# VH-VL binders against o27280, part 330

Target 1, 266 residues: o27280
Amino acid sequence: MDSMNVPEVLEIKRIVEESESVKTFIFSWDFRREVRPGQFVMVWDFRDEKPMSVSLIDPVRSEIGISIRRVGEFTDRVHGLSEGDLLGIRGPYGRGFELMGRDILLVGGGIGMAPLAALADEATARGMRVDALVAARTADELLFLDRLEAAGVNISTCTDDGSCGFKGFAHERLLTLEENHDMAAVCGPEPMMFQVMRILDERDVPAQLSLERYMKCAVGICGQCCLDDTGFRVCAEGPVFWSQELSRVREFGRYRRDPAGRRVPW
Key: E = the ipSAE of ESMFold2; O = the ipSAE of OpenDDE; V2 = 0.75 times the mean of E and O plus 0.25 times the DockQ between their complexes.

## First folded at step 14 (VH-VL)

Design H4 (framework fv_bamlanivimab; at its last look DockQ between E and O 0.87; V2 from the best seeds 0.00; counts 0 for: pae E 2.02 > 2)
Fold by ESMFold2, look of step 15:
Structure H4 (fold): chain C 266 residues (1-266), chain A 119 residues (1-119), chain B 107 residues (1-107)
Amino acid sequence: as target 1 above (266 residues)
Amino acid sequence: QVQLVQSGAEVKKPGSSVKVSCKASGGTFRNYAISWVRQAPGQGLEWMGRIIPRFGRANYAQKFQGRVTITADKSTSTAYMELSSLRSEDTAVYYCARDDQYEGHFDPWGQGTAVTVSS
Amino acid sequence: DIQMTQSPSSLSASVGDRVTITCRASQSISSYLSWYQQKPGKAPKLLIYAASSLQSGVPSRFSGSGSGTDFTLTITSLQPEDFATYYCQQSDDTPRTFGQGTKVEIK
């Protein structure tokens, strides 16, 4: 049986409570199927199947973790599961992050911190210096702070309401941070990523951005994974793109598409 | 950074209950759990259960299910363990400890609360 | 439940000696193994987590090794303050379980 294209049914080994709306589900994983930060898996609850980012990659213990935000019927059902319950997992799929240099900046908004937490673990394991800007609407929605701190990551926070750290948007906080990084990795709401990308480009910092929105296509709908002007497929060429690739895309940060392919404002 | 301070020693009669407090200082109750571990005189360590105080969810060792209740008050950063229907075999030092949700190791520990069950 | 068996139950050693304590799990626990030191009348103190990771502030004369079912705590160049009882603990499965302890006495 082809394990990449057929869901493997796995037992939930551990559930970590990350916030009121986010849980991390940990599974045993055979690393003959290697997983890299920024790749995604398809999670099957025996009714529906949705793409989810991997947030923990531990080949030594043969474990992966998948962080899931409660946003609708599928994720409500998954959040109701307990340790010992079963889920199907296909993958991994997509292009992950590439590490370069010695100093990396992570900029994450909300659940976008999930793939960046996995990247932070890999970067610190390689001996890189890792700075993370962790953003959310409120303090209670900031994700992975304890885990990042334990990994030796230098954390800056910002919240829309000012309840923790800098009061304001991630791009506003970024303007006040030092500019000495070899690369950046960015994941979060697309309008935030667009503004962060522009700042990093002006600072001549190589940046990779993960496009979550295109992971919401149902299984096998490759046509809706395409970017307007480039023809890039998120399932094949992404979800991680270099900033230079995205600078040629008119739709990035400006609009989204409904299930029928129509342009809809953010 | 985090310190755990427990309530003082107690002497209880068989059949009664005891409630031990564990106050966290120097940190928050973010994502970590608080576990409870007991140690009878001259004996080893025995895990009783845990709570994630921020979310209020508790889990118990099967041996103690039905007799132990673990709760938390995030406004005071305090966790509680209540053991009911006390027996002389429940004479022990009761510890709370911060429990890492990913790794499951205990650090730091509270100073311990001696509970003596005597008629 | 996963049973944890330590050996020896006690030992005597001189300052400067190398001390080795072993811990065996009744089934594989990967590297979900921690070591604690407990002095009389005091709470346990974490020394090693994840089988081999040294806790911050713990002297480098302490080290841990092993994976699966067999684990070892080593103390090089034993010091007088190392007189204590040592416990291993698994966190792979619920309930969390401890070894029975190893008492180290300084001669």
Scores: ipSAE 0.602, ipTM 0.810, lowest interface PAE 2.0, mean pLDDT 87
Fold by OpenDDE, look of step 15:
Structure H4 (fold): chain C 266 residues (1-266), chain A 119 residues (1-119), chain B 107 residues (1-107)
Amino acid sequence: as target 1 above (266 residues)
Amino acid sequence: QVQLVQSGAEVKKPGSSVKVSCKASGGTFRNYAISWVRQAPGQGLEWMGRIIPRFGRANYAQKFQGRVTITADKSTSTAYMELSSLRSEDTAVYYCARDDQYEGHFDPWGQGTAVTVSS
Amino acid sequence: DIQMTQSPSSLSASVGDRVTITCRASQSISSYLSWYQQKPGKAPKLLIYAASSLQSGVPSRFSGSGSGTDFTLTITSLQPEDFATYYCQQSDDTPRTFGQGTKVEIK
């Protein structure tokens, strides 16, 4: 293990309240260490370590943001932290998104919008036209809307309960949108991604999808994030995959593995 | 377009409290914060604190810690700033402003509320 | 706290003049710097954010530059409506702090 794999202790510069359950932690970052949208870092609170998506990449200000959803003990502790507190960060790891074309569609669900928000910033900075379909269970769970709008992103929302935008799921909303894009980036609940991917494939829109799996080492050694049949390691070959790659992954959209490695349905 | 409308001028005695309201119209708070900034006569601008109305979480400048309370009512899209133990030095125009959590600039501003503290 | 120091505190200028106001932070604030215009009896108005981004609706004669600790607001050709007090504000740290202001008066 080289120095790049050693957590760097960083001070939380700022905390952005994204939703009741999501906070973005801002850190100073040395961009001699390049980071790309879609990559992840390992966050260490000196007790446990979890992979988290990079949701903000600002080379001009030398800052990154990590968005964390409150879902368990680790994230509970992290959400209890304040500005000025310390966290260990190592990475970045994994394959990020690749931008191509002029028009890009982002489809995100819940915390899946985190890497897409970073991608949106890059895409808009490059002069691309960005459409974003932002999905959540409720209006209060929709993420990064203000930030995306500020970046010039055209936003369409959908919520399960209809509290904001289209009532229904992301793939259902997507079906109502006739416009094609040069490429799409997708991140969210895997069942959502699975349906979205199918639609995009039918429309011949190149798509990249970011998978979420339990990752322990982040360096492709432990195998905790291996995908069945293909042997793809989400931390190494992913977490961003092309739709053609995922078409080879039988478990995609069907089941996942829990921390113990047991297969569990979505 | 979001607009912020504040409550009217207040005249208060030393030791009393004042509560100023700031109502947002033309939009929702979303994830924006509402900051409170005051300006004494002929003086500059002073940040007092902020709240994220959507979540009800507030932060305060240390100078006002324990004496200021910022709250919000999501149902009415209204933020409140209450300042207690008023002193003559608290005589100022108090502004609310929409606060971007990422950038931290203020836009738009309320029209201001004049608070006069006199015996 | 981060102290913001503006220079000058006041200046006199004529219509058509180039006006430059500087703001210095006690420590690096990256580009988390905004400029506001305030006229008597009115609330401040955002002119520039992120050190150099022009707010929508603000005339192009206004511009901002700088990074780190030193920042500048420039009015290329002063107009009658530009006589006002200008403030810089840092948003890098809490508490948010403002410069003491620069009053631009008619010569």
Scores: ipSAE 0.698, ipTM 0.877, lowest interface PAE 0.9, mean pLDDT 94
Fold by ESMFold2-Fast, scan of step 14:
Structure H4 (fold): chain C 266 residues (1-266), chain A 119 residues (1-119), chain B 107 residues (1-107)
Amino acid sequence: as target 1 above (266 residues)
Amino acid sequence: QVQLVQSGAEVKKPGSSVKVSCKASGGTFRNYAISWVRQAPGQGLEWMGRIIPRFGRANYAQKFQGRVTITADKSTSTAYMELSSLRSEDTAVYYCARDDQYEGHFDPWGQGTAVTVSS
Amino acid sequence: DIQMTQSPSSLSASVGDRVTITCRASQSISSYLSWYQQKPGKAPKLLIYAASSLQSGVPSRFSGSGSGTDFTLTITSLQPEDFATYYCQQSDDTPRTFGQGTKVEIK
């Protein structure tokens, strides 16, 4: 669809402040361009363009939401915008999550809860039982708890510093949770996802993981958003991968690449 | 469940200011907004403005812009609404209410603070 | 500002009656509409949000419907505790605005 490659200038309808560093920007959306949880869009501030996961999908209200963490110059500028201001949106892109079975476990860290919040809405609308493990470094960085509660999700929290819920990392908390699930979806810092994946593999729970890795180009022919061992292009073949696909990737959870393609430790 | 407790009734002179407090207890302080809504005797509900107590910018209804200031103290989980240059028409019950950021509905509400402006 | 108009401004009803209150927005607000009940000397109480979602703890005789500009609150079988003033509120835009209220009085 060529229309996906031309940015549409949209008005910011609402802004939800999720934390000191995260905002969700809500736009009216024409759902003739279908959007699925796990997909992303390119956000254009008329100077730079960056990929952002879709965190709210509401076809009844004809709205999408995009959650953005403040980490640099582009996101600082976007965070300075107000309701009524304009942004360019291109997409959606990428492979979305697939839902199977009756029970799903969501494991999210930090901003990784954004695509999982959209997935939680879809799973609950389908009548699935949804359990969410929400992890962050501190209580201040736990995201979407009110939204998950409103959706009827069973929530567990953990923080590295113990300021909310279990004191420790997501994988340590997961070891204390022994419910069987038909599938899992995981999104967050790559080292967290790697540890969680290993536990789910031992429990024979099929998992989908969303990789929000470095990319400069949203077109499928561009090689800049690739995984080391498999040649997967995150913008074309991802960002959502099954755990069995990621088990073949040597760099997953171990190192990343800078803009020059050099290995950088996590 | 979050409870909102407001400061007590005030009697003020025209031209003075009033500052009403709204203390949240139980539940989270972070991800909700606090809206201020007033109700004059025998009248309906009028929205004044809102703040996200932890980190949000305050937004005001145009009618009150320049006279109302909404602030929050994170350490005490308390939101404040200060209204200056008081007139007799400002006589009302002032409510704080938790404002859902996605849906915009108000629940729970504080018990209300009666402000009477008289000479 | 989005103007919210309720109809009627007051009505008289008997226990067991079906009561209908309407709310009209001056422009489309999708489903960003809430209904509140207020009793004398008390703060308002949330009944319905998102036009049709029943708040936890609110009796099932209350229901909301509508989208766009036209909304309805229905009380299926009016009870003695339901005599009160009812307000609609839009949350699609800032400022948040309320209807003028509908007083439900005993016939």
Scores: ipSAE 0.668, ipTM 0.844, lowest interface PAE 2.0, mean pLDDT 87
ESMFold2 (binder alone), look of step 15: mean pLDDT 92; pTM 0.946

Design H40 (framework fv_bamlanivimab)
Fold by ESMFold2-Fast, scan of step 14:
Structure H40 (fold): chain C 266 residues (1-266), chain A 119 residues (1-119), chain B 107 residues (1-107)
Amino acid sequence: as target 1 above (266 residues)
Amino acid sequence: QVQLVQSGAEVKKPGSSVKVSCKASGGTFRSYAISWVRQAPGQGLEWMGRIIPRFGRANYAQKFQGRVTITADKSTSTAYMELSSLRSEDTAVYYCARDDQYEGHFDPWGQGTAVTVSS
Amino acid sequence: DIQMTQSPSSLSASVGDRVTITCRASQSINNYLSWYQQKPGKAPKLLIYAASSLQSGVPSRFSGSGSGTDFTLTITSLQPEDFATYYCQQSDDTPRTFGQGTKVEIK
């Protein structure tokens, strides 16, 4: 639709400061343009445009939220904005998460909790039992814990440095957790997702994983959106993929690509 | 659950300043905002301002701008509210409260600090 | 600033009564509305947030409703411990603002 390809200029209604490096920007949204957990939008500051995952979907309030980590010039400028300032938003784009069964496991690392927070809201609204494993390098980088708790989610945490919860990586913590889930959703650093996927596959738990690294092209074709063995375009076929689709991709979890397109180990 | 504990009662002279503390325990206070609300004797609740302790940035109600300063010490999980140029009409109980950034409701509240400005 | 107006300012009731308190915002606040109970000498206690969400541990006889500018707190069967002052509060904008309070006193 034309409304998906033309940025709509929206006023920042509220800013939630999630951590030292992460803010959630909340906008009024016309839900005649449907938005689902796992989809992303292009955020335009009238100079540059970048893809961002939708982290809050609230049709009752007619609001969406977009969580942004401060990682460079564009995100530094956006973090400098105030309530009442304007941003261009176009989309949504991409394939959202699909829910099935009675219980779901969410496994999120860092900013990867953003799309999973939106998914948690939908899953709890459907009456599903939700368990979340929230992972980060340090306690200060754990995101959305208060929001998940308010939604009735059962939370486990782990940090690399042991500053909150289990000391170690997400996959190490997962090995100590209950195995009985109808499905899982995973989002975070690719090496984390690869290890988590392997454990879930061994448990015969179907999982969906979100590959945010390839969301550089929301329209048209770019080589960075393609996976090496399958030719999938993340912007057209992702960013959410089932684990059985990713298990046959040699690049996933093993290699990334630099700006020149060369394979670099994680 | 987070518990908020405030400093004790103060008696101050007009023209002086008062600094009230609010210490969070039972979890990191860095992930939420702290609001300050006062209540004069027999009156309702009046919001003064808020801080997000992680970032040290505070917002104030216009009525108090120039007289109120809200700060936080992340290392001690303590927020502070300092009110200067005190007047007799500043006599009130001052509360700190955890301010939910998404919903904006206040829970939990500190026990309150009575500040009396007289003589 | 968003002005919050409660009605009535006070009411007298008996144990077992249904009590209704209303709150009006000077402009639309969607459902960014909370209700608090305050007893003499105590800090306020959160009862309801998001206009209708009951806070954990609060008895089910308390309920909230409304959206936009008009909101209601209802106590379906008043108990002795419910005699208190009740405040509404908006969180749609800064500054945060409260209603003037409604005192529920024994008849």
Scores: ipSAE 0.655, ipTM 0.840, lowest interface PAE 2.2, mean pLDDT 87

Design H41 (framework fv_bamlanivimab)
Fold by ESMFold2-Fast, scan of step 14:
Structure H41 (fold): chain C 266 residues (1-266), chain A 119 residues (1-119), chain B 107 residues (1-107)
Amino acid sequence: as target 1 above (266 residues)
Amino acid sequence: QVQLVQSGAEVKKPGSSVKVSCKASGGTFRSYAISWVRQAPGQGLEWMGRIIPRFGRANYAQKFQGRVTITADKSTSTAYMELSSLRSEDTAVYYCARDDQYEGHFDPWGQGTAVTVSS
Amino acid sequence: DIQMTQSPSSLSASVGDRVTITCRASQSIYSYLSWYQQKPGKAPKLLIYAASSLQSGVPSRFSGSGSGTDFTLTITSLQPEDFATYYCQQSDDTPRTFGQGTKVEIK
């Protein structure tokens, strides 16, 4: 497809309400434009455009799904739409997840489960054993549990408040899980991903992590593409990175930058 | 695992309204939709509409639009289906069922509520 | 609306028989098709969803197949508890619609 940088105006075919703050918007998709788990699209509401991870990839039904959390003005407007309404979609963009081995661990926090749900579908279709650790602040914010269960995924949960599963954070729950995996994929808040990465490194499990803040870098609109000590002089290729690449990044999991470029701890 | 329990049988006069309840228990931490399906004596299944109880959003089949109202009380995990301007043809068993938002299949089902409209 | 047509409307069978029920959609519904079993006085019970996925707890003698517009439910070796009415249902679009039902009766 030559027109991947021009938004296609697509009709919302179906809306799935995942939680009070998250909806999945499903569109018919022409799979001559291939989409892989871990990639994102730009969603245009005819006023603003924002990057969103693809959470459902179904070539048999010719559908993609995009899960959107309500966090501000753009996402509030999109959440107000109904089936039959129109959105502009362009992409896909970015580096997707790579699958290897027979066993994979997925560790997702909040909306970070969105790209991992698509990955779970691909991994199970390939015959891999899939274990998922699903983390959220409360039980009401755990995402995709029914979809993961239907796909045959082995699910562990944790919530900060203890309302479902283990009471605590994803990395604390991971320490109580002693299963061996050929690889892992991680997506969620950076502090969570940093702690999870350290544990997986100690267990010698290669991990891929998806960094939401680098989605804009893939389309050339991001001051965060230059990392402190890694030598990346232009946009970092992402949003998916191997843990080996991130272990040398000083800012990963420790601080972010505000609009003025100042360091702000997580 | 979710169980659905419906209110008891009703006998109504033509022109009145009926409100059937459907209480969900167990597993309510997950987001789900509730569909309402009716079945007249000796007839097949007819979908009336659905709601997502946590969020209160309802959709209706056109045949029932204007006569049916589906609501939910999140605090009691209860969905309601109210049908107004009752006719003898509305005599049926009314079911609620958990509606899978991705696949659209129904499981579990409530036990059903018999509504008889008779002079 | 998407119309669902089942065939046959009824059939007579004996224990041990292979029973096949068909369902046709008026337009392509991909694999958005479910099958239900209903016994007199009871709520319907989900057997198959996504055209071919067996619901947990449902005996393996039940199977579903098909895609697009043509679908089948097969009962490989009919048991006494299988005499019931069977319904197909599409979920590709709203409104959700059901077939008219197929009654499986004892010979």
Scores: ipSAE 0.538, ipTM 0.792, lowest interface PAE 2.9, mean pLDDT 87

Design H42 (framework fv_bamlanivimab)
Fold by ESMFold2-Fast, scan of step 14:
Structure H42 (fold): chain C 266 residues (1-266), chain A 119 residues (1-119), chain B 107 residues (1-107)
Amino acid sequence: as target 1 above (266 residues)
Amino acid sequence: QVQLVQSGAEVKKPGSSVKVSCKASGGTFRSYAISWVRQAPGQGLEWMGRIIPRFGRANYAQKFQGRVTITADKSTSTAYMELSSLRSEDTAVYYCARDDQYEGHFDPWGQGTAVTVSS
Amino acid sequence: DIQMTQSPSSLSASVGDRVTITCRASQSIGSYLSWYQQKPGKAPKLLIYAASSLQSGVPSRFSGSGSGTDFTLTITSLQPEDFATYYCQQSDDTPRTFGQGTKVEIK
C-alpha cells in the first residue's frame, strides 16, 4: 500500500495560536515523505477528514506545521485539542510552488498566508529577496507577521478597516508599490487573488496562485474541486496554478461551487 | 520595534498582593506571547507563566498555580502579572518578556520590576 | 519538568580567552535551546536561539552548538563587555526552564 494514502496517527507536539481563529499544529515528520510549500495534507480527527495547507516545513527539526482556521464543526473540534493529543495526517498532496529568479512577492489574504509562510522560509533559504503583502479584514486577523519578520522578509500590511498598515484591499495596496519582482505567489480569497493577478499580469510578473475550494478528498476523486471550463481539479492538479492558466478560466474570481457542486456567484 | 515597559518598584507586606504591568510600545500586540520570569536576589531565572494577549489564554508553572494570575488588556497593549499571598521569598525582580511561540525564546525583555516583601 | 544544568557554575577568564559554557537537559529537547547574557542590575539579553542561531545585533564571537541533551555556548575571543552571567533555557516543553547560570568573572 502507498503509505502516503494511509493516515499516520501523530502526536500534536506544539500549538501556536496565530489569531483568534487560527492555530498552527506542529508535528514530528519523517522527511522521507517529501513536503514542499504549496502542498496540503488531509487532517483526520477520527470522525472527519479535511484538507489543510502545510504552513511550516522544518527538515532540520524533522517537523511540519499545519495551520487551521476555525470555520465549522470539524475545525472547532480540532481547535479544542491540546498538545499531546493525536490527529491523523495523510499526504502530502498537490502541486507545490516553483521558485525562479532573485526576488519574489508574496500576497496573502487571511489564512492564505499559511502556505506562503512556508514558501517564504524556502525562498529565504535559497537566498531570494522576499517581499510580503499581508492582507486581512482587521489587524487582529493578520497572520505570520512575527515569523516573516524573523525570516528577514520585507513586510507590508493591509487591512480593510485601516487598523494596521494601508487602509483598503490588497490589490489597492499593490497599486501603490512600484517595485517589480521576478515572480509572485498569491493565496487568499478568490476575489482578492483575481484582482492581484490582473495587476501582476499588467506588470508582466509571472504569478502562481493557490486555490482552496470545496474538497472532499486529496486524490482527485471528487469533482467538486473541478474548475468550470478548463477541467482543472484543485486537489489533483492544483492547488497551485500559474496566472496564465487561471486568466483563461471563466469561473475564477466570478463563481464558486456550493457543497452540491452548483455554480454560485461570489 | 516593540519595547516592553514595566511599572515601578513596589514594597509590600506579607499576605498582600502585587500587580505588575508590562506595556508594549511601538506597536500593537501581535501573535506573540508574554512570559513572566522572576529573579530573587543573587539567584537565577524562574519562569512563572505566559499569556497570549490577543486571545487572553494563560498558562502557569505549577509552583505558582493558584497564586499567580496573568492577564492582558489589548486596548492598552498591556499585560499584567498579579501574585497573591506574598511571602518574604517572593522578594525578586519580576520581568516580562516577549515569548516567541515557535522557538520559545524571550526577546525583548522589560526592564524589570523590583518587588520587596518585608514586614 | 525538564531540568537544565550548566557547567561550570563560575569561571575566571582574561580578555582574549576562548570561553566555553555547557548546558545539559534532563531529557531530549531537540534544538529548542536559547542562551542569554545578564549583567548586574539589567534584564537578560538574548544571544542565541534554536541552539545555534545568532540573534540579530549579537557579535559573531558568540556561537552555540548542540542538540538533544548537550549544548555549548562559545565565546571565541572574550571582550571586556562579556563579563556577565550566562543562562541557557529550554522551550521544548512547558514549563520553560532555565539553567542555574554561569558567572564569567575577570581573572
Scores: ipSAE 0.597, ipTM 0.812, lowest interface PAE 2.5, mean pLDDT 87

Design H43 (framework fv_bamlanivimab)
Fold by ESMFold2-Fast, scan of step 14:
Structure H43 (fold): chain C 266 residues (1-266), chain A 119 residues (1-119), chain B 107 residues (1-107)
Amino acid sequence: as target 1 above (266 residues)
Amino acid sequence: QVQLVQSGAEVKKPGSSVKVSCKASGGTFRSYAISWVRQAPGQGLEWMGRIIPRFGRANYAQKFQGRVTITADKSTSTAYMELSSLRSEDTAVYYCARDDQYEGHFDPWGQGTAVTVSS
Amino acid sequence: DIQMTQSPSSLSASVGDRVTITCRASQSISSYLSWYQQKPGKAPKLLIYAASSLQSGVPSRFSGSGSGTDFTLTITSLQPEDFATYYCQQSEDTPRTFGQGTKVEIK
């Protein structure tokens, strides 16, 4: 346990440019520290530390990948790094996805495809049939399509502007898909996940949803990553939750928290 | 699926420069790397360098360092390879290829540009 | 630089034969190895990547194996269209490097 709380300084082995705003940083990893899809790590640039989902898990090559969207000062600095530069990594943390049944639906929006890409690799390796609904604002922001296709995933796309696939939002596209699945995994903007969850609940498809809420604590001790009604901490009990757990959270899909802990509408 | 289309054949004098273009269509140009590989008549494949268009960052093989410049114009989805101080030994077919950022394999390839350096 | 050495440099084979081409890296490249086929006057075509992953549209008679420093490309039942030059390529490190090529000729 203690070794998970100490940052290891790792060399950036490879940088993959996923889009104008998203890069994946690949590191050699010692898989005596198990990593599961849906878990996150704390990324330390020697100034600030932020949680990032693991998007690639490759124990055969002894590598992990971490996908980072450019949204602020920390991520701007990290995006400025080159292969050979160093970052501190600690973890993994959090609850990973659980796989059940023979077929799975993945529904991802934007950077939410990062943890789902890792899950897709594991599900296909287990012989599951994987269908993915990949959503973004524009075609240029659709992530991991080549990687999903190489893994044998059946892909549907939707974009808000209609530049690729269905024109509209993920939940609107999902309503036009008639296939049932043994389970689903969902990650993306919270309003999208709320709408998708409702549809899956009506179809009696058990769903796991990954919450990427504000965090200021790496090990779940800090009260800054807390859901309202249930007292769940994303870094301690999440980030992956079953849909029945989220149905009890008044905040889910309606409110987020700012850095000061105040409720802000989506 | 992305396709790569290269500029036409060129005949150059020793000491001059050549700039070969590689236009991408059918995919997101900025989301992959472009590698340049040459092949002299009857010889094997020789990697010259690559660019990741987002960063404008290029890496070169030591043999070509200082003579080759690889650039990209995101607005036209076009990568360029400029080779200066041409010698007869630079006579080759020059290929661009999409360089998979995860695996580093090359697919698709451009059709090739024949460059002949003769006096 | 990582040096890639192929064996043999050339071979003669008949339709229906099993052909094996080997590729050796001067240092470990894990599974960052690709195989290409090149026909006269044409650009190379990707056959295998990640040492053993078959590229979409490539016939199943082609297979790759190996890890670390030693790799093989196998064609289980050679067809007329398979007479070509084959190259291995490493992507573990920069510069990317190719083997010298193996020419598969009709016997």
Scores: ipSAE 0.620, ipTM 0.807, lowest interface PAE 2.0, mean pLDDT 87

